# Designs tried in a protein design chat: VH-VL binders against q8ixk2r445to577. Part 96

Target 1, 133 residues: q8ixk2r445to577
Amino acid sequence: FFGMLQNKGLTDYCFDYNPPDENQIVGHQVILYLCHGMGQNQFFEYTSQKEIRYNTHQPEGCIAVEAGMDTLIMHLCEETAPENQKFILQEDGSLFHEQSKKCVQAARKESSDSFVPLLRDCTNSDHQKWFFK
Key: E = the ipSAE of ESMFold2; O = the ipSAE of OpenDDE; V2 = 0.75 times the mean of E and O plus 0.25 times the DockQ between their complexes.

## First folded at step 5 (VH-VL)

Design f10 (framework fv_axatilimab)
Fold by ESMFold2-Fast, scan of step 5:
Structure f10 (fold): chain C 133 residues (1-133), chain A 120 residues (1-120), chain B 107 residues (1-107)
Amino acid sequence: as target 1 above (133 residues)
Amino acid sequence: EVTLKESGPALVKPTQTLTLTCTFSGFSLSTYGMGVGWIRQPPGKALEWLAHIYWNDDKYYNPSLKNRLTISKDTSKNQVVLTMTNMDPVDTATYYCARLRYGDYYFDYWGQGTMVTVSS
Amino acid sequence: DIQMTQSPSSLSASVGDRVTITCRASQDISNYLAWYQQKPGKAPKLLIYDASTLQSGVPSRFSGSGSGTDYTLTISSLQPEDFATYYCQQYYSWPYTFGGGTKVEIK
């Protein structure tokens, strides 16, 4: 699968990553932004290693969750995907983070009046349902 | 089991400062994303959110009351304290503390509430 | 601030009735809505979050639905313990705001 990763409950929003420049693709939080339908910073690839890759810039980034955290951070991809970078896109649209046993949810970031994907206990909420557009 | 309990004075005179303490158990404000907030309810009226504080000490205040409110925490004691200055009879209400989580912003566990009457 | 309007302000119902309570937001809140139950002299109890997700331990006769600005709480078959005041709350934007409440009384 590849394309823009859109939320079912927060229907106008897609995964988005806008790094400061091509040499600083790591360490920043993945956000949700209004879907524009043009790919670019909203274009992600779901790989056979269960990675969500950001391949618009070089080197390629892979979405990860650090132990004890609930935010999605961009890391450098590794030859063999580490457990913290593995997400299972389930048939019901849930995006399941294998290492933590939690699901990705569309949520509001209070400090910036914006939206972000966060790791939460799995529910049937539409805010936890994702699909590639 | 998650529990929260409010404590503070039952009677406050006009112009005085109210100080309320929320003591909780079953969770910690050292846990990523965790927060505690305050909500009040005047007799027979709707709920009104006042303020909340998170694990990282980020604080949020109701804009209509911001100049009167201060929220703080003592993570080691499992306590959150709210102060409200210049109390007025219209501030008579039951005051609740409740748990919320960053990103969720609904209140999943509530204290029993403490009634505060503002009168001379 | 986002205004939350509940209707009706009160209703009378009998055990076994289907009860529907509505909550309308002054702008799109994208399903960031919770419902609470409050019995006299008690603290509110969370029933539903994200418009339609039932809180653990809440009976299945409670359900939430809606989207955009319009949301409903339904009790499919009212039980004696369900006589209470119900409040909606939006969390799409701070400050977080509650509806005026709907009191469900015994008929």
Scores: ipSAE 0.701, ipTM 0.895, lowest interface PAE 1.1, mean pLDDT 91

Design f11 (framework fv_axatilimab)
Fold by ESMFold2-Fast, scan of step 5:
Structure f11 (fold): chain C 133 residues (1-133), chain A 120 residues (1-120), chain B 107 residues (1-107)
Amino acid sequence: as target 1 above (133 residues)
Amino acid sequence: EVTLKESGPALVKPTQTLTLTCTFSGFSLSTYGMGVGWIRQPPGKALEWLAKIYWNDDKYYNPSLKNRLTISKDTSKNQVVLTMTNMDPVDTATYYCARLRYGDYYFDYWGQGTMVTVSS
Amino acid sequence: DIQMTQSPSSLSASVGDRVTITCRASQDISNYLAWYQQKPGKAPKLLIYDASTLQSGVPSRFSGSGSGTDYTLTISSLQPEDFATYYCQQYYSWPYTFGGGTKVEIK
């Protein structure tokens, strides 16, 4: 699957990755931003290795979870995907991070006009349900 | 088992400063994402957010009250302290402390509340 | 600030009745809504978060629904312990605001 990864509960928002420097693709937090339908920084690929890839520039980035944190950050893709980069997109729309046993949830950043995906205990919340558009 | 309990004076005179302490158990503010907030409820009125503090010492105040509020924590004692200056009779309310988590801005566990009356 | 309007402000019901309480936000809050129950002299208790997710330990007769600006709390078969005041809270935009409350009284 590929496309814009949209949230069921936060209906107007999509996964978005906008690094400040186009030559520095990794090291920043993945955010949620208003879906604009233009692909670009909102275009992701879900691979057979359970990776969420950002392929807009070279080298390819893969979404990972920082150890001990709840945030999703962009790392370099590996030839063999490490466990911290593997997400299982389940039939109910949950995006399950097996290494942590947690699900990706759309959440508001405190005191800002922005939203961010965070790891949370798995629930049936629509904020934890994702689909490619 | 998560528990929180408020403590402080039951009576405050106008213009004085109110200091409330929240003591909790069953969780720690050293844990990533954890926070404690303060909410008040004047008699017969709706609930109103006052302030909150997170594990990383980030502090947030209700914009309408921010110049009067200070929040701090002592992680080793499992305590959060709220200070409110220049008390007025309209600040008469039950004051609650409650637990929240960064990203989840609802309160899952509440203290019993402490009634603060502001009068001369 | 986002305004939260609850209706009705009070209602009378009998044990076994189906009770519905509504909460309307002044703008789209994308399901960032919680419901609390408060009994006289007690602290509020979280019932529902993310508009429809039931808090652990809360009886299944409580349910939440809605989207956009309009949300509903339903009690499918009212029990004696359910007579209380119910509050909604939005957490889509800071400052996070509560509704005025709906008091469920014995008929």
Scores: ipSAE 0.656, ipTM 0.883, lowest interface PAE 1.4, mean pLDDT 90

Design f12 (framework fv_axatilimab)
Fold by ESMFold2-Fast, scan of step 5:
Structure f12 (fold): chain C 133 residues (1-133), chain A 120 residues (1-120), chain B 107 residues (1-107)
Amino acid sequence: as target 1 above (133 residues)
Amino acid sequence: EVTLKESGPALVKPTQTLTLTCTFSGFSLSTYGMGVGWIRQPPGKALEWLALIYWNDDKYYNPSLKNRLTISKDTSKNQVVLTMTNMDPVDTATYYCARLRYGDYYFDYWGQGTMVTVSS
Amino acid sequence: DIQMTQSPSSLSASVGDRVTITCRASQDISNYLAWYQQKPGKAPKLLIYDASTLQSGVPSRFSGSGSGTDYTLTISSLQPEDFATYYCQQYYSWPYTFGGGTKVEIK
């Protein structure tokens, strides 16, 4: 699948990656932003290696979670996906991070109306349900 | 098990400063994402959020009370302290401390509450 | 600030009754809503978060539903220990705000 990765509970928001320096594609947090339907910074590809790829810039980025952290960070894609870059998009819409055994949840940033995807214990919350548009 | 307990004076005179301490166990404010907040409830009235502090020492205050409130933590003692200046009879309430997590801004474990009466 | 309006303010019910409590936000809160139970003289207890996710250890007779601005807490068959005041809380936007409470009293 590819397209805009939208949240079921936070219905107007999509995965978004807008690095402050276009010459340094990696190292920054993935955010959630109002879905605009234009692709660009909201266009992701879910691969057969269970990666969530950001192909809008070169080199290609892959979403990862660092050990001990709850945030989704952009890393460089590798020929063979490392464990920290593997997410299982399940039939119920859950996005399961294999290495941590946790699910991706839409959450608000403290003291702002900005939103981010965070790793949480898996529940049936609609904030943990994702689909490609 | 997770437990929180409030302590402080039961009676405060108008214009005095209130200091409340929350002592907790079963979790640490050195853990990524952990936070403790203070909520109060005047007799027979609704809950009102006051202040919170996170593992990284970020602090947030109710905007209507911000200039009266100070929150701090001592991570090694598992304590969070709330100070409220210029107490008034309308501040009479049960004061609670409770745990929350960054991203999950609901309170999953609460202290028993401490009643603070403000009167001359 | 987001205003949370809870209704009714109080209700009288009998053991075995189905009880519904409503909470309305002044704007869309996208299911960032929690429900608490408070018994007289006790601290609030978390029942439900994310509008419909039951907290561990909470009996299945409690359920939450809703979307957008309108949310409900349902107790399918009221038990003696359920007589309490119930509060909703939004955490979509800062500052966090609570509803006025609904007191469930014995008939």
Scores: ipSAE 0.642, ipTM 0.888, lowest interface PAE 1.6, mean pLDDT 90

Design f13 (framework fv_axatilimab)
Fold by ESMFold2-Fast, scan of step 5:
Structure f13 (fold): chain C 133 residues (1-133), chain A 120 residues (1-120), chain B 107 residues (1-107)
Amino acid sequence: as target 1 above (133 residues)
Amino acid sequence: EVTLKESGPALVKPTQTLTLTCTFSGFSLSTYGMGVGWIRQPPGKALEWLANIYWNDDKRYNPSLKNRLTISKDTSKNQVVLTMTNMDPVDTATYYCARLRYGDYYFDYWGQGTMVTVSS
Amino acid sequence: DIQMTQSPSSLSASVGDRVTITCRASQDISNYLAWYQQKPGKAPKLLIYDASTLQSGVPSRFSGSGSGTDYTLTISSLQPEDFATYYCQQYYSWPYTFGGGTKVEIK
């Protein structure tokens, strides 16, 4: 699957990654933003290794969650996906992070007028349901 | 498992400063994403959110009361303190502290509440 | 600020009845809504979050539904212990705001 990764509960918001420097794509938090339908910073690929890849910039980035954290951060992709970069996209739309055993949820970032994906205990919440469009 | 308890004076005179302490157990404000907030409820009225403090010492205040409120934490003691200046009879309410998480701004565990009456 | 309007303000129902209470937001809150139960003299207890997700330990007779601006809490078969006031709360935008409450009286 590939395309814009949209949330079922937070209607019209998509995964978005816009690094401030094209030469430094790692280390920044993935956000949610209004889906613009143009690909670019909202274009992601779900791979057979269970990665969520950001292919807009070189080198390619892979979404990861560091131990003890709940934020999704862009890291460099590796030849063999490490456990912290593996997400299972389930048929019900849940995006399950294998290493933490938690699900990706759309949430408000209180410090700004923005939304972010965060790891949370898995529920049937529509905020935890994702699909490619 | 998770418990919170409010403490402070039951009676405050007009113009005085109110200081309330929330003491909790079963979780820590050193844990990533964790927070504690304060909510009040005047007799017979709706709940009103006052302030939040998070693991990283980030603070948020209700804009209608911002100039009167200060929230702080002592992570080692598992305590959060709310200070409210220039108390008025309309501030008479039951004050609650409750747990929340950054990103999930609903309150999953609440203290029993402490009644504060503002009167002379 | 986002205003939360609950209706009705109060209702009386018999044990076994289906009870519905409604919460309306002044703008779209995208399912960032929680429901609380408050019994007389006690602190509120979280029942539902994300509009429809049941908190662990809460009986399955409680359910939440809705989207956009209109949300409903349903109690499918009212029990004596369900006598309480119910509050909705939006957490789409700060300041976080609560509804005026709905008092459920069992007779």
Scores: ipSAE 0.472, ipTM 0.861, lowest interface PAE 2.5, mean pLDDT 90

Design f14 (framework fv_axatilimab; at its last look DockQ between E and O 0.84; V2 from the best seeds 0.71)
Fold by ESMFold2, look of step 6:
Structure f14 (fold): chain C 133 residues (1-133), chain A 120 residues (1-120), chain B 107 residues (1-107)
Amino acid sequence: as target 1 above (133 residues)
Amino acid sequence: EVTLKESGPALVKPTQTLTLTCTFSGFSLSTYGMGVGWIRQPPGKALEWLANIYWNDDKYYNPSLKNRLTISKDTSKNQVVLTMTNMDPVDTATYYCARLRYGDYYFDYWGQGTMVTVSS
Amino acid sequence: DIQMTQSPSSLSASVGDRVTITCQASQDISNYLAWYQQKPGKAPKLLIYDASTLQSGVPSRFSGSGSGTDYTLTISSLQPEDFATYYCQQYYSWPYTFGGGTKVEIK
């Protein structure tokens, strides 16, 4: 799949990556922002290796979760996808992170207007359901 | 087993400062994402959120009360402390501490509560 | 602040009855809603989060539903231990706010 990755429960919010410097892709957190399709911040590729790639810039970024953490951070893609970069987009819309055995959920940053994707125990919540637009 | 318990004075006079301590077990504020919050309930009234503190020492206060509240933690003692200045009879309530996780702003384990009466 | 309105404020029911409690938010809260049970003299107990997800250890007779501004807690077959006051709480936006409560009493 390629396009905007949208949340079912948090209507009209999409994965968005907006690093402080366009040429420094690595190390920043993925956020959720209103879906707009303008520019390249909201376009991701879901690959056969189960990666979520930010490949509109060089070098290409792949979404990862570091051990013991629950936030989605941009890393460099590798030839063979590391376990912490593998996500299964299931038929029911859940986005399952293989290494942690957790699902991606839409949550608000406390005391902020911003939403972020976080890992949580898998539930049937619409906050854990995602689809490409 | 997760438990929390509030301790502090049962009676304070108007204008005094209230200090409450939450002592907990079965989890640690060294664990990524863990937090403790304070909620109060005046007799026969609805619950009111006061403040949260998290493992990384981030602190958040109800805007209506933020100039009166201070929250702090001692991770090694499994304690969280709430201080509330300039107490008034309207602040008479049962005060609870409760566990939450950053991102999930609901409280899964609560202490028994401690009743605080503000009167002369 | 988001205002949470519960109805009814109280109800009387018998063991075995189906009980429905509603909670209405002053704006869309996108299913960021929790339900709590509180017995007299005791602390609240979390029942449901994300509007419909049952907290571990909570009996399956409890369920939550709804969307947007309107949410419902249902107890499918009331048990003696379910006589209590029930509160909803939104966590869509800061500050987090609670409903006024619904007291479920013995008929």
Scores: ipSAE 0.643, ipTM 0.888, lowest interface PAE 1.7, mean pLDDT 92
Fold by ESMFold2-Fast, scan of step 5:
Structure f14 (fold): chain C 133 residues (1-133), chain A 120 residues (1-120), chain B 107 residues (1-107)
Amino acid sequence: as target 1 above (133 residues)
Amino acid sequence: EVTLKESGPALVKPTQTLTLTCTFSGFSLSTYGMGVGWIRQPPGKALEWLANIYWNDDKYYNPSLKNRLTISKDTSKNQVVLTMTNMDPVDTATYYCARLRYGDYYFDYWGQGTMVTVSS
Amino acid sequence: DIQMTQSPSSLSASVGDRVTITCQASQDISNYLAWYQQKPGKAPKLLIYDASTLQSGVPSRFSGSGSGTDYTLTISSLQPEDFATYYCQQYYSWPYTFGGGTKVEIK
């Protein structure tokens, strides 16, 4: 699967990665932003190794969750995907992070009109349902 | 099990400062993403959100209450304290503390509430 | 601020009845809505979050639905312990706001 990864509950928002430094592609948080349909910072690829790859820049980035955190961070992709970079896109649209046993949820940043994907206990919420557009 | 309990004065005179303490068990504010908020309810009226504090000491206040509110925590004691200045009879309400998580701004466990009456 | 309007403000029902309570937001809240139950003299209890997700331990007769600005809480077969006041809350936009409440009384 490839394209813009859109939320079912927060319907106008897509995964977005826009690092502030062009020569530092890793280490920043993945955000949600209004879907613009132009690919670019919103273009992701779901691989056979269960990675969510950001390949609009080189080197390619892979979304990961660091120990003790619930935010999605961009890491460098590896030849064999480490467990913290593996997400299962389920038939119901849930995006299951294997290592933590949790699901990716669309959430708002407090006192801000900004949204972010966060790792939460799995529910049937539409805010935890994703699809490639 | 998760429990929260409010404590503070039952009667406050106009212009005085109200200080309420929330003591909780079954969770910690050292846990990533965890928070405690305060909500009040005047007799026979709707609920009104007041303030939130989180594991990282981030604080958020209802802007409609001006700069009357201060929230703080003591993680080692499992306590959150709310201070409200310049009390007025319209502030008469039952005050609740409740648990939430950053990103999930609904309240899953509530204290029993403490009634605060503001009168001369 | 987002204004939350609940209707009706009160209703009378009998055990076994289907009860529907409505909550309307002044703007689109994208399913960031919770429902609470409050019995006289007690604290609110969370029933539903994200518009339709049932909180653990809440009976299946409670359900939530809706989208955009219009949301409903349904009790499919009212039980004696369900006579209470119900409140909706939006958490799409800061600051968080609650509806005025709907009191469900015994008929």
Scores: ipSAE 0.766, ipTM 0.916, lowest interface PAE 1.0, mean pLDDT 91
Fold by OpenDDE, look of step 6:
Structure f14 (fold): chain C 133 residues (1-133), chain A 120 residues (1-120), chain B 107 residues (1-107)
Amino acid sequence: as target 1 above (133 residues)
Amino acid sequence: EVTLKESGPALVKPTQTLTLTCTFSGFSLSTYGMGVGWIRQPPGKALEWLANIYWNDDKYYNPSLKNRLTISKDTSKNQVVLTMTNMDPVDTATYYCARLRYGDYYFDYWGQGTMVTVSS
Amino acid sequence: DIQMTQSPSSLSASVGDRVTITCQASQDISNYLAWYQQKPGKAPKLLIYDASTLQSGVPSRFSGSGSGTDYTLTISSLQPEDFATYYCQQYYSWPYTFGGGTKVEIK
């Protein structure tokens, strides 16, 4: 699966990553933004390695969850996907993080125009449902 | 078990400053993502959000009352303090503190509330 | 600010009745909606969040539905302990706002 990773509950919002330096893409938080499909910021790939790759740059980035955190941070992809980079996109649309045993949820930030994916206990919330478009 | 309890004066005079303290247990504001908010409810009326504070000391206020509100925390004491200046009889209400989480701006645990009457 | 309009303001019902409460937002809130129950002299209790997710420990007779601007709280079979005032709350846009409440009274 590849393309825009869109949330069901938060309609018209997609995974978005825009690092300050195109040559240094790691270390920043993945956010949610209106789906526009422009540029490279909203193109992701779910791989057979259970990675969510930001593969428009080299080296490729993979979404990871750092210890003690609930945010999605861009790391470098590795030959063998580390545990904190493994996700399961389930048939029901839930995006499950294997290490934390939590689901990725579209969450609001304080600003009304700012949203982020966060790890939360898995529920039936549409905010935890995702699909590629 | 998560618990919250509000404390402060039951009676405040007009133009005075209200200071309320929320003492909680079962969670910590040192925990990433954790927050505490204040909500008030005039007698027989609806709920009104006042302010939030989070583990990282981020603070958010109701814009209609922002200039009158100050929220702070003492993580070591598991306390959150709300001050509201220039109190008016219209501010008479039950004041609640409640727990919330960053990104989840609903309140899953509430204190019992403390009634504050503003009267001369 | 987003206005939340609840309807009805009050209703009378009997034990066993199906009760429906609606909440309409002044704009699309993308299911960032919570429902609370409040009994007299008590603090609100969270029932549902994200429009339809049941809070842990809440009886299954409570359910939430809706999308966009229109949301509904349903009690499939009203129980004696369900007589209370119910509030919706949006958390899509700052500041958070509550509905005016719906009082469910004994018929």
Scores: ipSAE 0.694, ipTM 0.911, lowest interface PAE 0.9, mean pLDDT 95
ESMFold2 (binder alone), look of step 6: mean pLDDT 93; pTM 0.936

Design f15 (framework fv_axatilimab)
Fold by ESMFold2-Fast, scan of step 5:
Structure f15 (fold): chain C 133 residues (1-133), chain A 120 residues (1-120), chain B 107 residues (1-107)
Amino acid sequence: as target 1 above (133 residues)
Amino acid sequence: EVTLKESGPALVKPTQTLTLTCTFSGFSLSTYGMGVGWIRQPPGKALEWLANIYWNDDKYYNPSLKNRLTISKDTSKNQVVLTMTNMDPVDTATYYCARLRYGDYYFDYWGQGTMVTVSS
Amino acid sequence: DIQMTQSPSSLSASVGDRVTITCRASQDISNYLAWYQQKPGKAPKLLIYEASTLQSGVPSRFSGSGSGTDYTLTISSLQPEDFATYYCQQYYSWPYTFGGGTKVEIK
């Protein structure tokens, strides 16, 4: 699958990656932004290696979660996907991070109306349900 | 078991500064994403959020009270302290501390509350 | 700030009754809503978060529903220990705001 990765509960928001410098595409947090905003920053591919790739720029980025953290960070894709870059998009729409055994949830940043995807214990919340548009 | 307990003076005179301490157990503010907030409730009225502090020392204050509030933590002692300046009789309330997680701004465990009366 | 309006402000009910409490936000809060129960002289207790997710240990007779601006807490069969004041809280927009409360009293 590929396209905009949209949240069921936070209905107008999609995965978005907006690096401040296009020559340094790694190391920054993935955010959520209005789905009708900008195509290139919201275009992701879900691969057979269970990666979520940011492939609108070279080198390609892969979403990862550092051990002990709950934020989604852009890393360089590797020839063999490391465990921290593997997500299972399940039939019910949940996005399960294999290494942590947690699910990706749409959450708000404090003191602003900005949103981010975070790892949380898996629930049946619509904020944990995702689909490609 | 998660527990929180508020402590501080029961009576404060107008214009004085209130200092409240929240002591907790069963979790740590060294844990990624963890936070403690303060909420108050005047007698017979609704709950009002005051301030949050998180594991990384990020602090957030209710804008209506920001110039009067300071929140701090001592992670090693499992304590969070709230200071409120220039107390007024309208600040009479039960003050609660409660646990939350960054990104989830609801409060899953609460202290028993401490009643603060502001009177001459 | 987002205003949270609860209705009714109070209601009288009997054990076994189905009770519904409504919370209305002044703008869309996209299911970032929690419900609390508060008994006299006690701290609030979290019942529901994300509009419909039941907190661990809370009886299944409690349920939450709704979307956009309108949310409902339902108690399917009221028990004696459920007589309390219930509060909703939005956490979509900072600062976080609570409803005025709904007192569930014995009939």
Scores: ipSAE 0.727, ipTM 0.904, lowest interface PAE 1.2, mean pLDDT 91

